VHH binders against RCC1 domain-containing protein 1 (RCCD1). Designs and how they scored, part 2

Target 1, 376 residues: RCC1 domain-containing protein 1 (RCCD1), of Homo sapiens (Human) (a6ned2)
Amino acid sequence: MAEERPGAWFGFGFCGFGQELGSGRGRQVHSPSPLRAGVDICRVSASWSYTAFVTRGGRLELSGSASGAAGRCKDAWASEGLLAVLRAGPGPEALLQVWAAESALRGEPLWAQNVVPEAEGEDDPAGEAQAGRLPLLPCARAYVSPRAPFYRPLAPELRARQLELGAEHALLLDAAGQVFSWGGGRHGQLGHGTLEAELEPRLLEALQGLVMAEVAAGGWHSVCVSETGDIYIWGWNESGQLALPTRNLAEDGETVAREATELNEDGSQVKRTGGAEDGAPAPFIAVQPFPALLDLPMGSDAVKASCGSRHTAVVTRTGELYTWGWGKYGQLGHEDTTSLDRPRRVEYFVDKQLQVKAVTCGPWNTYVYAVEKGKS

## First folded at step 4 (VHH)

Design f11 (from b01 with Y106W; framework vhh_8dlx_2)
Fold by ESMFold2-Fast, scan of step 4:
Structure f11 (fold): chain B 376 residues (1-376), chain A 124 residues (1-124)
Amino acid sequence: as target 1 above (376 residues)
Amino acid sequence: EVQLVESGGGVVQPGRSLRLSCAASGFTFSSYGMHWVRQAPGKGLEWIGNIYYSGSTFYNPSLKSLVTISRDDSTNTLYLQMNSLRAEDTAIYYCARDYYEDSSGWFPDAFDIWGKGTLVTVSS
């Protein structure tokens, strides 16, 4: 954050590769646990096996299957096979380095290139919050891909503000608040109403006329948050990560929390379990190929979203955190290992009188930045 | 009752090969993707690779030239073939099951069941 507020990062979920999630030992942390005090972390990027932490002072620290530290770091992005690092130069240029995860910050990077952050921001300081976080480069003309070629130019017509990568797909938010998607589509994660892959960015027509403020990509699902605080979500739902009824919970005999047909506007792929006709469990949704509007409990407005491989986390305007999806490693933060197909508020932060300001998910874990609530 | 039992570990000399086995029981083995993961002394876990129910494999790029993963669905057995073993390959080796049947992810997005592990020590 730009303002100096007394806050702390918390972690929970899977840490079996040695990822730092607080003081917990073993492979899982089920309750939000504070990270080390006195470390001023401004960026967290998590892969399934390691996490990259960037401090306000420009130090990069790796935790997990990759380890090490480096200075003069402006940004870092952790992916399955590689680590992208944006280094501060003594001049206006920045150096982008792409490391193989196995030799991250040791030996030679796989690739390196000077990048010019020439994007003229709007005059408002708030524009800095939206300026090119990896994998989108600061110039907003290219992004870093986890597969060669690592440097991917964007068409000059695309005025990118944010770019997020899933396991097989990409989401791009432009300066006008429009959303584009491309990549693999077999799980409905592109949102175009088909399961077909797209080789190049394609505008999500279903969201035309709405202005989006944020996008988030999970393994095989997608989320965007509008400027008015509405959540749109689509893609794969086998773990309940869309907050739509899932097969696994229906098979276990758990009840469905929401009316799926009202949320989907008939765009979803709906399936049933069992053979009971006399009030059997509600149909489950395996794939949602169009953006579906999701309401949070109590009608709260969303401001931030982040996705893991099979879970979703959303921060509200009032500073509450909601999580749902696959929870078997404790990554939902509800002090249990239960998976959910509906949003549930993380009570830890409420009980501790903390206001959540940021969330970032790794594939199997969750990192949260929270500040103490002021009185009066 | 779902169970995975690793075997084939032991002391092996540098430069030699070793084949580990993982015997699965209590579930339809042929329907699940399977993983190999290792943990060296004093270090965290390191993913080695996986094999889908279809037989397709994906490997940790740092280990691809040194290992081969295979399966025999008729005997419910998963294998890890390791070649040119080095001292740094000393670790406890675990097999693990994908959470979902017919999982198609190119990386492990969730482990459901883990074996107890088998120790491999590479020394002279």
Scores: ipSAE 0.000, ipTM 0.393, lowest interface PAE 10.5, mean pLDDT 80

Design f12 (from b01 with F107R; framework vhh_8dlx_2)
Fold by ESMFold2-Fast, scan of step 4:
Parts: C-alpha cells; sequence; structure tokens
Structure f12 (fold): chain B 376 residues (1-376), chain A 124 residues (1-124)
C-alpha cells in the first residue's frame, strides 16, 4: 500500500467523436471529470476529433474518431490530419512514424524515419506527468509538420527547447529563453506588430530582455510564460481567448470579424473593420498583433499554459487553474457553456482540494493533471 | 432565432443516392462556413466535411468518394449529396455553423450552432 497516491487526469469540453473525457455522456462534459485512476499517463495530445494518450510504460492509446493502441511509444502528437508517434528504437535511436489520422495505427504509416536523441544533459530526471516533446524532435534539430514535408529541419544556430504549432503558425522557445515565431500572421499570431507572414523563424523583439519558460500555440493565438511567472498573450481575440475585451458573442449571427484595416505605427492597436460602434465605453479588440502582458486575478504567478483553438488555460504556481475564451462546449470547466473574455479560476479543483500540475488543451476540450494536496 | 433545420432523410436502399438539405435562418448565411457531421446508432460523431463561405470544400478522406457538399447562398441552404449508400451510412445527419473564411489560411474549427438532425436509414 503506498502512502501517497499518484495524480489523476481530468477532462472536460467537447467529446462528440467518442473522445474520453470521463463521464462520456453525450457530446460535452462541462465540469472536470476523472479519466483513469491508477494509469500513469505522461502525455496527452488532442485533435478536435480524437485524443492520443501515452503512458510512462510506453503504451499509446487513441480515443475518438481514431482508435487503436501501440506499444513501445515515447511520445505522440495528434493533429486533425496526422498522428506522429515516436517509438523506442534500437540503441539511442527512436523511430518516428507519421500516420494519416483516419487510418492511424492501421496498415502502413505515410512516412517513417529513424531519429537520434539530443546529447546528454537535456533529460529531466524528475519528469512531468505530461512531459512530451513532439512536434519538436528529440534531437532538437527538426520538427514534425502536419503537412508534407513532414520532417522540417531547423537552422543550425537555433538551439530549440520547445516548439508548438497552431493552425498556421509556429512558436519556438530556445535554450536562452528567447521566443521565435513564423508561419501565417493574418490574425496577429506571430506577435511582430504586423499581420505579415514569416517564412522562417523570427525573433520576437518585444520580448527581448525577458526570459521565457514556456510557449503555447492556439489555433490563431499565442501565449508565453516568463521565468518570473508573467503571461504574454497575442493574436486573434474574437472569442475572448486573449482575455481582452471582445464583442459580446450573443446569438445575433449578423456580423463576423473581418480583416483589420488599420494598425498603429508600432502595431500596438488593430482596429476592427465592420459592425462596431465607435464611442462605446469598452473598446473591442479583434486582433492583438504583439505580446500583451496579462495579469491573473489576485496577482497569481503562472507556470504552465496551453491553448485550444479559441480558449486559453493557465496553471499558477499555487496549483490553481484559470481558463477563458470560447466556452460553448464546456471546455472552460466552469460547469456551464458561457464564453469568457477574462480569466476565471476553475473552482472544481479548489473544492476537491486538488493541486493542478499540468494542462493540455485540444481545440475544443481541456485535459488537466492534478494531485491531492497532501500537506496543510 | 438562429436556426438550422436538416431535411431529406428517410429509408433508402443500398447503392442509391440521397441529397440532404439544411435550411439556415436568423443570420447572414453567406458569411459563415458550414459543416456536415453524422452519428450512427451507439457511436460517436463522425465529421463528413465542410464548405467555407468562399465555396472551398474539405472532406473526411474516408468519405470523399461518397459525398459532395455544396451551398446556395441565395436560398440560405446547405446540401450534402451522398452516392452509393451502404448500411454503415445509417446515421442521424447534422449540419453545423462555423466561421467563414475571409482569406487564404483561415481555418475555422468551432461549431456554435447545430441543427436538430435528420435520420438516414440504409436498409433493403
Amino acid sequence: as target 1 above (376 residues)
Amino acid sequence: EVQLVESGGGVVQPGRSLRLSCAASGFTFSSYGMHWVRQAPGKGLEWIGNIYYSGSTFYNPSLKSLVTISRDDSTNTLYLQMNSLRAEDTAIYYCARDYYEDSSGYRPDAFDIWGKGTLVTVSS
């Protein structure tokens, strides 16, 4: 009998394709629900229609529109069109397999390649429950893309520590704590103050002089957390996912955000083009094209962040979870389907005396790792 | 106020074709992307495909040979054409509203309004 219990994974949000989120009733789960008691899940990667779970024992299990299981797995990354799996290989090598999502783990993969791990000293002996490195490869010299070519090398001078992919953009955190972005920029998600795309990694000058500890990419927005616990957030805000004022998403259905027509000289303000009434007391921000500092309620420090397509989740140093953005599937975990344009603490974990250690968002759902508070 | 109503379902024999319609009201239909999804008895949802406001279509690869999605913005109607129906295509079919594509690279992936569904039974 162990004195301490292992932590547990919880899920909430959209599960209409049969994704495991706990209760499994209907298409939505509105409050955090336990997934697997006693299963040592170390990686969760979610697409909008399926989720990949990797255990410390090396089992991969798919849940949702894709199903199946595989052994000897070190990591997995789920996207809408592709599943990337990293399997244990002979010696220090690993086998990277890329599967079409609709036929994941069945037949032959679309592409496979042996890859080598990075040099000694990168590994974290303690390891986190959801530790995973894909889409960044173990060698930190290349990443997996959801579109061919699947293997994409990074410039030799980039010493990558973390890489995250959105729908059209990429964020890279280097060993020195600097952030780079590239890809599509039409929603301000690159953070350079313009809406221009970048073909190659470009340093975020607005964050220079700060040391970042983590990056997170949503569908069309971006987040980073500094070593000191500050949150910087930018990109698309039509659902309130940046925790900036947005137009009420009431059921009027008449106006959808169009491309912004005006930027300030430094790119600090993007003006919405249609339907908005100038002179309103609360301005509506559709796009934030460079990093904005976000304060959490009570001045809490952030340590982890994850983004869905239109929502954001942040874990604090004290083990609290805050969520905001598009909430109509219950993915914010507040026991309702209300969208929010400001951070709100998920009271479930507080009420159950659980300390949140990790969060991973799919496009429309949220997975959380929490441990019982053992000491008062 | 905002509504999506599917129609055209029913009992059809294997190998036949069927066209489903989705009538939209209460919003500017031409500004939104639309999706078709289905749910077989005792199964989860399966995404069929979508069409953006620009007319661009994307399909579930496993269903591409079976289906064609189109829209008529003048009548606020979304269509799903299904060919060579099989018993495994028996399901409730739903249409859902998403955001429109306003330029290259914009990929909406949230459904905010769902229809009531229409039942398709493929049986001899």
Scores: ipSAE 0.005, ipTM 0.382, lowest interface PAE 10.8, mean pLDDT 79

Design f15 (from b01 with F58K P61K; framework vhh_8dlx_2)
Fold by ESMFold2-Fast, scan of step 4:
Structure f15 (fold): chain B 376 residues (1-376), chain A 124 residues (1-124)
Amino acid sequence: as target 1 above (376 residues)
Amino acid sequence: EVQLVESGGGVVQPGRSLRLSCAASGFTFSSYGMHWVRQAPGKGLEWIGNIYYSGSTKYNKSLKSLVTISRDDSTNTLYLQMNSLRAEDTAIYYCARDYYEDSSGYFPDAFDIWGKGTLVTVSS
């Protein structure tokens, strides 16, 4: 087949439980390292102690504190407490299995259910309906929760395209590009301007009028990327994972003050000041309860985002990877263990002349798919 | 300074018991869940179990009958009691602090503080 140059998956960050991140030495990988099993991987889902890899041939492979393999796998989603696996059935049905992580693919699953695709004959007569990735089910009318009840239906009026789960919250992107959030809010991760929890999906009014292309949920922070390449970020910032504007120093000793901006319900901006440190030289916001616009260095457009528990990763339209946040396990990929409160480009992919196409964060590690740059 | 210090390791004969301690300092110990993990020579980490700030415990199913985790909030100390030790229990044992101050979850997203570890060697 005449395809683009073969790509490879790379891993970096925490691997102390034996998770495959490439080199496999010690507890941490600080620079992007090629994966041996990366040639045929189409899905990576990582928890804090294990990673699930799904191959294009339908094989599921577990690496880390959970081990094992299974066939006829269409999708897998790894959480800290459980593994959800979507398997091919004998007919158009899929079998959803939910396993306790510590006994994944061994013994009896905690719960199993046949999932019948709810295909729209009117929109897609060929049966090629828009299917979500776990935790969103292929029918886009329910999702898998890490806590009972495991099967959670969505209201019929919600036309979900993407659903992502944090430690305590959920983000939903609908077919029109609108964002909804619900769950725990004590870190501002819902984006509604309060720290109150929401029991049901609530529309983010501050993002109305903007069309989002992607959402990403971290442990306690949230990110979305617009169709025009803008990044909006909110929630917990104690590790710098929101990269909000700060004061900079120039070489001549000059300082530049920056103001954080928030979106109002109509898309207008609000200037913000921090107060987290009494008498400090540079106050910061520990919690950002409204979506904040984040500019990347060099004004680059974003196309993909993924979040760990305390770090953020963004892929640009030109195929560069930027990471920031908590870095003490090497999960930022900068060949060190330094945490960052601003986006920094991962130079490894630039130096190796690789174009980044995808990024998937586990809580403490990062997986990246990259291809060789073409020659004109 | 926030720190965890494990102690109680050493050489022990097969079939015997050993109790490890983890001394916590620099934070409100009673507000955090705590974990025990181990690393055998040449292998990755293996989770042993955790104890919530409430005192409730969860264990690795393969180890549940062999270990007991407890805490003494008055002395800021975490304990791991191990019984019927075997050569395959030879490992460096680490205590780790739960990621979140009020976490009641089974597995947190991150262990934010780790101890330096204590070596247990089981030999006959």
Scores: ipSAE 0.012, ipTM 0.523, lowest interface PAE 8.5, mean pLDDT 80

Design f16 (from b01 with A110S; framework vhh_8dlx_2)
Fold by ESMFold2-Fast, scan of step 4:
Structure f16 (fold): chain B 376 residues (1-376), chain A 124 residues (1-124)
Amino acid sequence: as target 1 above (376 residues)
Amino acid sequence: EVQLVESGGGVVQPGRSLRLSCAASGFTFSSYGMHWVRQAPGKGLEWIGNIYYSGSTFYNPSLKSLVTISRDDSTNTLYLQMNSLRAEDTAIYYCARDYYEDSSGYFPDSFDIWGKGTLVTVSS
């Protein structure tokens, strides 16, 4: 089915390092712009200063502060300090190579290891996302960390399906749809109700009884999407990236009343109301330490989420893209540089009659794969 | 008007040290994190490091043994001290203001204001 999709990748947001493959000529792109790649891209992984693009044919191309190309690549994961690449090995095993970003794909990698992939054919149905699988290794028993030790084993009882890394934390989705988090917690990004760090994966008890389909980690915030299309979001909100009221946007009319339903660590619900009533000060939320249920406008179901350092992007089942958070580089795609503490639909794709199929955020930019409406 | 003006660049011999300055005006300097970024000829931008309003510093791991970032809030000035300069350090050096005060993270999250840059040439 993938072969029949008449789609294109778009980029917007910060591009001052040249990281968006011919998307614009300035340092910022404020509206979705087609990537002039000339390649069939199936994976995008973005650091703040460079982007790694993997083609369906197995070519890896770097654009931005790191540049270069390599063949026989199965997957790539970009971080500011390190680039991890999975390459075809001399047998059924894959070769994991980790480069320092400044010398990526040149000379010898900083570290390399053979990885024996486990048979995951039942997890590779037609619904497989074109987004990358790193930093989780194909064996699902380890992941790549940007900090030494680079190879991080996972406990055997964790049947990992997805793993995402933020600036200081990690989120893991298991085969049963349970979510685990660990790492730095001082911005509430672990979702356990405290600001304490966790050294090992800890189950998010607030989400028990719910089956998650996807997780996404931002710089200091976290998102998961349930199999029924509900969004849960927690962590740092100084830029409005949780779609909760923030002080930094008070002059943009935070007098409008808002409500959010939160889940605390025992699964109980907490309702928070933001906004002003008859001149009363609006409550502002800097940190949300428990998952909060977020409703999209018009009751739309979510299917995909991705997070930048200070913004959030969500794709709906109907192929619409919603973005919010810090927008000063144009990474929200609304043709302006206004930050938002509420979800707003990216009208570009609606106006061009495009259906969004995938989204991948870098720290300060956004990459989107969309197909012509009526071909899906 | 918000402005950042870099100075202190020039021609330096390999192995020498150089200190760059960035003069800030038009905003409350002490409330913002600041960054240093460089661009070598024919290359993209490379992040050097940052200093938060609190004085905490974070550096590019490839450069941390060679550079020190400091600030003087009384004079609204940001500094970059570079030691043991190499030919590869030839670049235009920029200072940039962080979008918001951030107490976490090790790499720059975002910038909103940049200076014009100052050229450093390392040659014998």
Scores: ipSAE 0.000, ipTM 0.318, lowest interface PAE 12.6, mean pLDDT 79

Design f17 (from b01 with A110Y I113Y; framework vhh_8dlx_2)
Fold by ESMFold2-Fast, scan of step 4:
Structure f17 (fold): chain B 376 residues (1-376), chain A 124 residues (1-124)
Amino acid sequence: as target 1 above (376 residues)
Amino acid sequence: EVQLVESGGGVVQPGRSLRLSCAASGFTFSSYGMHWVRQAPGKGLEWIGNIYYSGSTFYNPSLKSLVTISRDDSTNTLYLQMNSLRAEDTAIYYCARDYYEDSSGYFPDYFDYWGKGTLVTVSS
């Protein structure tokens, strides 16, 4: 779109610690609600109990279990234990500060260091020097982790473009569109076909020959979007966050169903419930240890993805938002608390004549940037 | 709907013991694992421990000798017994429901419903 794009951020899902998700009295917001009018937010990073907002003017504001504000901020990344903040210096240097979340923006940071962009960065003709996308550091030589050691160098051979962290794993997208994963693998979230942890970045061989444009990490699941708009998804599916069949989550305590685990031909784990003596047991997939190709309804192309702990959100090329997974806090935005094991379009944005441009999931909530459809 | 209501908080003297309760309703309590989590003023969340529907318990290693989690499925009640309370135990205590037996309990990702919390202040 060639418009100047006055837009607004919307929030929905869990807000039980006072996180700003728009207007609401309770602990949950079930329908997209506009955030504060007149705030030009360019970055949202959400932990489960607080959210960090960075404005285009360089102001950082915390909302929820952590509160406070700071100036000269280029970027921020929120985790439950740590808040990482990238501050502007007087020259091309930036200052990375890592705060304990409980004392965020107060007293001394736990750790701080100057970050200098590569000297060769003078050759950046497209203004692609936007390098403040935490947790990947601007120099793309290291990233910040919520677990010690907090500063983690990347091998010199890795030309990182994007890095996303899940609860126990990491995904890295390189300049060539290749995807690497490492960390905990117990739930299949690394995508290598095993449940074993990887201590160092490992290339996802199942995606070789494809060029990825984006990666997203959830609690225990992973997503990537190709340059052609295809979605690949893998990991834990207990809540339907992979858009693969899951068990019935509605008041499950009545069911005495027997479960059997089977391995599919593509390496996915299928658990079948009992109680179909007069018919075949209904299968469900608990773990998908290899990337699986996901088709959106209507064959829509994907351009952006973001993952919460147990839900997934995807923006299409035409500006539609699809969500699925665990929905009991309203984080799917469908005006209900129903969990879904298939993608569903968020009708709110369609009904309001809004084009979705960005989505950022916290563990149990969803933040969306949308603009009005323009006229010539 | 699912409701979790914590109780038993208040002001207690250092060195004393305190038992918190969490009354559950709106679901089959005996089928779910349950967690205790706390947040001290100005601090982040700290997972205390959990108890699975099987009765197996897991604790934050830093707190294992100081706390005991139990449940009474006949009354749909979860308990947290705390011993040798210190000023640093001052916090809002939450109970939370977990769907999955193999959950480690360390991460918020294992919780789907939370209580509103009960405040424990260790001081006079």
Scores: ipSAE 0.000, ipTM 0.223, lowest interface PAE 16.9, mean pLDDT 79

Design g01 (from c05 with F99W; framework vhh_7sr4_2)
Fold by ESMFold2-Fast, scan of step 4:
Structure g01 (fold): chain B 376 residues (1-376), chain A 124 residues (1-124)
Amino acid sequence: as target 1 above (376 residues)
Amino acid sequence: EVKLVESGGGLVQPGGSLRLSCAASGRTFSSYAMGWYRQTPGKQRDLVADISSSGSTKYGDSVKGRFTISRDNTKNTVYLQMNSLKPEDTAVYYCAAEWSDYGLPWTEDEYDYWGQGTQVTVSS
C-alpha cells in the first residue's frame, strides 16, 4: 500500500550496465544517492544488469542493459533472463506479459495471459486477503518463474500472501503467517536442516508457533521477519550475508591457514582456521540450514527485509536501515567496499534526518525509499 | 569455501602442448566461475581463459585459437589445454575461482580464491 507522504528513492551499489543509481558515475555508487527528481516511483525491481521502475501513474521504465518504457503498468518483476509485467485492463482483469530481458518491451512478449479472479466474488483481493506482488500473481494461486514453465500453479490449500524467488529456491508466506520453502537446498537455503532439494512447498516446522509478516530471498540465503519484529535468517554465509562470522581470507603472501568444516548440533556447518599466529582456531559459519534468530543492535525491531545475491538489508520500526554481507560494489551503503559479517546501520539516512520506509535489493545494488523526519 | 591446486606445468619445446589441471576442493564447485591467469616476473597478471558455471568461455587475445578451457563438475576440476606453445607463453599459471552470480564472471580481477601457481617454461 502506497503512502501519501512525499519521499524519495535512493540507490547505491553496482551500476556497470548503466543502471540508474541517482547521480552515480562509473561502475559503482558507495553512498546512497537520490534518484531523479520529479519521478514518483512506487515499485522497484532490480536484476543483475537492469532495473525496472514503476511510477504511481502506471509508467514502467527500464534502466541498464534493458531499456525502454511502457504505460498502464501495475507491477513489474525483473530477473536476468526475463521481465514480467502486469498491465491494467479496462475491467477488473489484468494482462500478464513475460518478456525476454534482452528484448524487453520490444515486439511481442514471449508469453502473455489475462489474469482474472478464479472464484467469482469470493477471493476478491479487496477483501481480507492481501494482494500478492510479482512474482506472485494477484489471484495468489500461481507465480511467475524465470524458467519454463513460466506460469506455475500453487496448490489451492496454500493461501499465499507473499512469494519470493532466489537463484535456486522459493519462499512462500501464507495468510496465517506460516513459511514454506522449496527448490535447491545445497546451501541450506530451504531451512529444513538438510542440504536436500524439495520439489514441492514444504512447511518450515522450525518456525511453527511464530507468525511471520515478511519473507525475503537472496541468491542462496533466506530471511523472514515476524509480526513482533524478530529476524530469522538461514542459508549460505560465505560473504557474511547471514550476519554470522565468516572466515578470514588470506591474500597471496599471507600466512597459510588450515581449514576444517564441522557440522554444528543445529545442523549448521562451521569452518575453522587452525595454525593462526594468535593460537586459537577461529570459528566461522559457511552454511546455516535452520532458521537462526538474529538480534539487531540495541534491540531494534525489524519491519522490512530485502536480499541481494550475497547481501542483506533490514528496515527497523524507527526508520533505520541496516545492511551486511558482500560489499565489493558499495551495495551496503557505508561509503566503502568492505564486506561485513554483522549488521551495520547506514548512517547516511540518519545524518540527512530521513526515515527509511522501504528497501529493495538487486543482486549487487540496493534501492531505498525514505521520507523526511518531521513532515506529517 | 574452495581450495585450488594446479598441476601439469613443466618445460616444453616451442610448438609443443601441455594440459594444466586445477583440482578444487570444497562444496558447490559447479556454482563457481573458474579462470586461468598467468604472470611473468615484473609484469602484471593477465587473463588467459575464463569459464562460467554455465560453460561460457572468454580468452585473452594472445591465446585465442591456441588454448582451450574446459571444466568437469563431476571431478571438481578445470583444465587448460595449451597448444602451439611459444616462448612468450612462459609464465607462472594461476587457477582462480569466483562465486558465479548468474553464471557470469564479469569482474575477473576480483576472483575470491587463487591457487599457488604452476610454472610453464617454453624453451628449446
Scores: ipSAE 0.013, ipTM 0.436, lowest interface PAE 7.9, mean pLDDT 81

Design g03 (from c05 with F99Y S100A; framework vhh_7sr4_2)
Fold by ESMFold2-Fast, scan of step 4:
Structure g03 (fold): chain B 376 residues (1-376), chain A 124 residues (1-124)
Amino acid sequence: as target 1 above (376 residues)
Amino acid sequence: EVKLVESGGGLVQPGGSLRLSCAASGRTFSSYAMGWYRQTPGKQRDLVADISSSGSTKYGDSVKGRFTISRDNTKNTVYLQMNSLKPEDTAVYYCAAEYADYGLPWTEDEYDYWGQGTQVTVSS
């Protein structure tokens, strides 16, 4: 009954498994729709087919292809194959449990380990939504991987503050605001200017001297936001998820266009489509292997970012939401299914007089926390 | 962007076997979900099998236990091994691709790239 937070969560995009707590009607939700009223959600972690919701009271609820609920939950991280849950222990230690997603919260977990948390700074105000901190463990000395070994130590000298996982890569933000990347690099997602894989965390030298406040990993692209509100973005762009020019193909994908690939001075791969008969071909950027500065319309400052597999969402300091990239299931929230290679403001929140405070993307959907303007 | 080329179709007797191959062009093959669909004249396309980027598979009810889909990311190729073929398996077989995610496309409408098809005829 009691309102414990001044805002609400919204969902849109792919909902073919009912993973958006009743915000969806059928397979797709094209406009932001409220999640279940009265659910005091403070953390959302979304996989392709299910979503994990954590409440301020410590309840975990799964919706979609995986279902169930559990208490004493501090955090959860959803992947398609595995669910990681951080549970409150009887003492200061927490219990990490890793479940096969199909049998989540039933029977025995695949793996469990006690974790001693390090002291955290004071949390954000009660009226502001927070993203979950998994897959980085509270001790900041290890993280959870969706592939064995599930527990992965981090070097003692790394002072990790945030860790995000893509389909094949990892991004780490340290306490000093430096960014590290490792894993698969074939799509340029590591940002060091090559397509080579890295087995260990490697410092992103291109971002040295800048202080990053946040990182976000998509399926095969990467984003970071500086303390000053600048966006840096790199990786795979064939759906426009980097807000760099991409080819806008017909629905049936007739593949008649000829391609020519050029390397830019910054190492980005530019593809051109068309023949001599088509006139000057438009440039198309397929891969950006080096962080690129992205400007939002009207010079808006970014404060939060989240990535789906093939789309990107950014919250501005003024509480506006911008989305771009693959839109096929309505995950951009623009009341259509059109993909975009440029940032577009989600007008729903403006029209409803809502300030966006948080965004969390699943692979094919988007979850947003928003509060009424003029309300705490 | 991807181009798909099917091969391996032909005439086979009932109870025989065929292996279809679909070669994909592009550096992003490992990130595509791949599928095989079939169509007979005057009928809708039916799912035969599909395989995610992670190797998860789905089969049409009529081919379960007889057909096997697999992929080789080093060769940019998806395969369909067809065993115990029946006259009802006669159709044009199409290869399909969609930029991969953690799962498979929900319906055939979600595959954006299609090959030209290869004819499979099961007759004595």
Scores: ipSAE 0.025, ipTM 0.483, lowest interface PAE 6.2, mean pLDDT 82

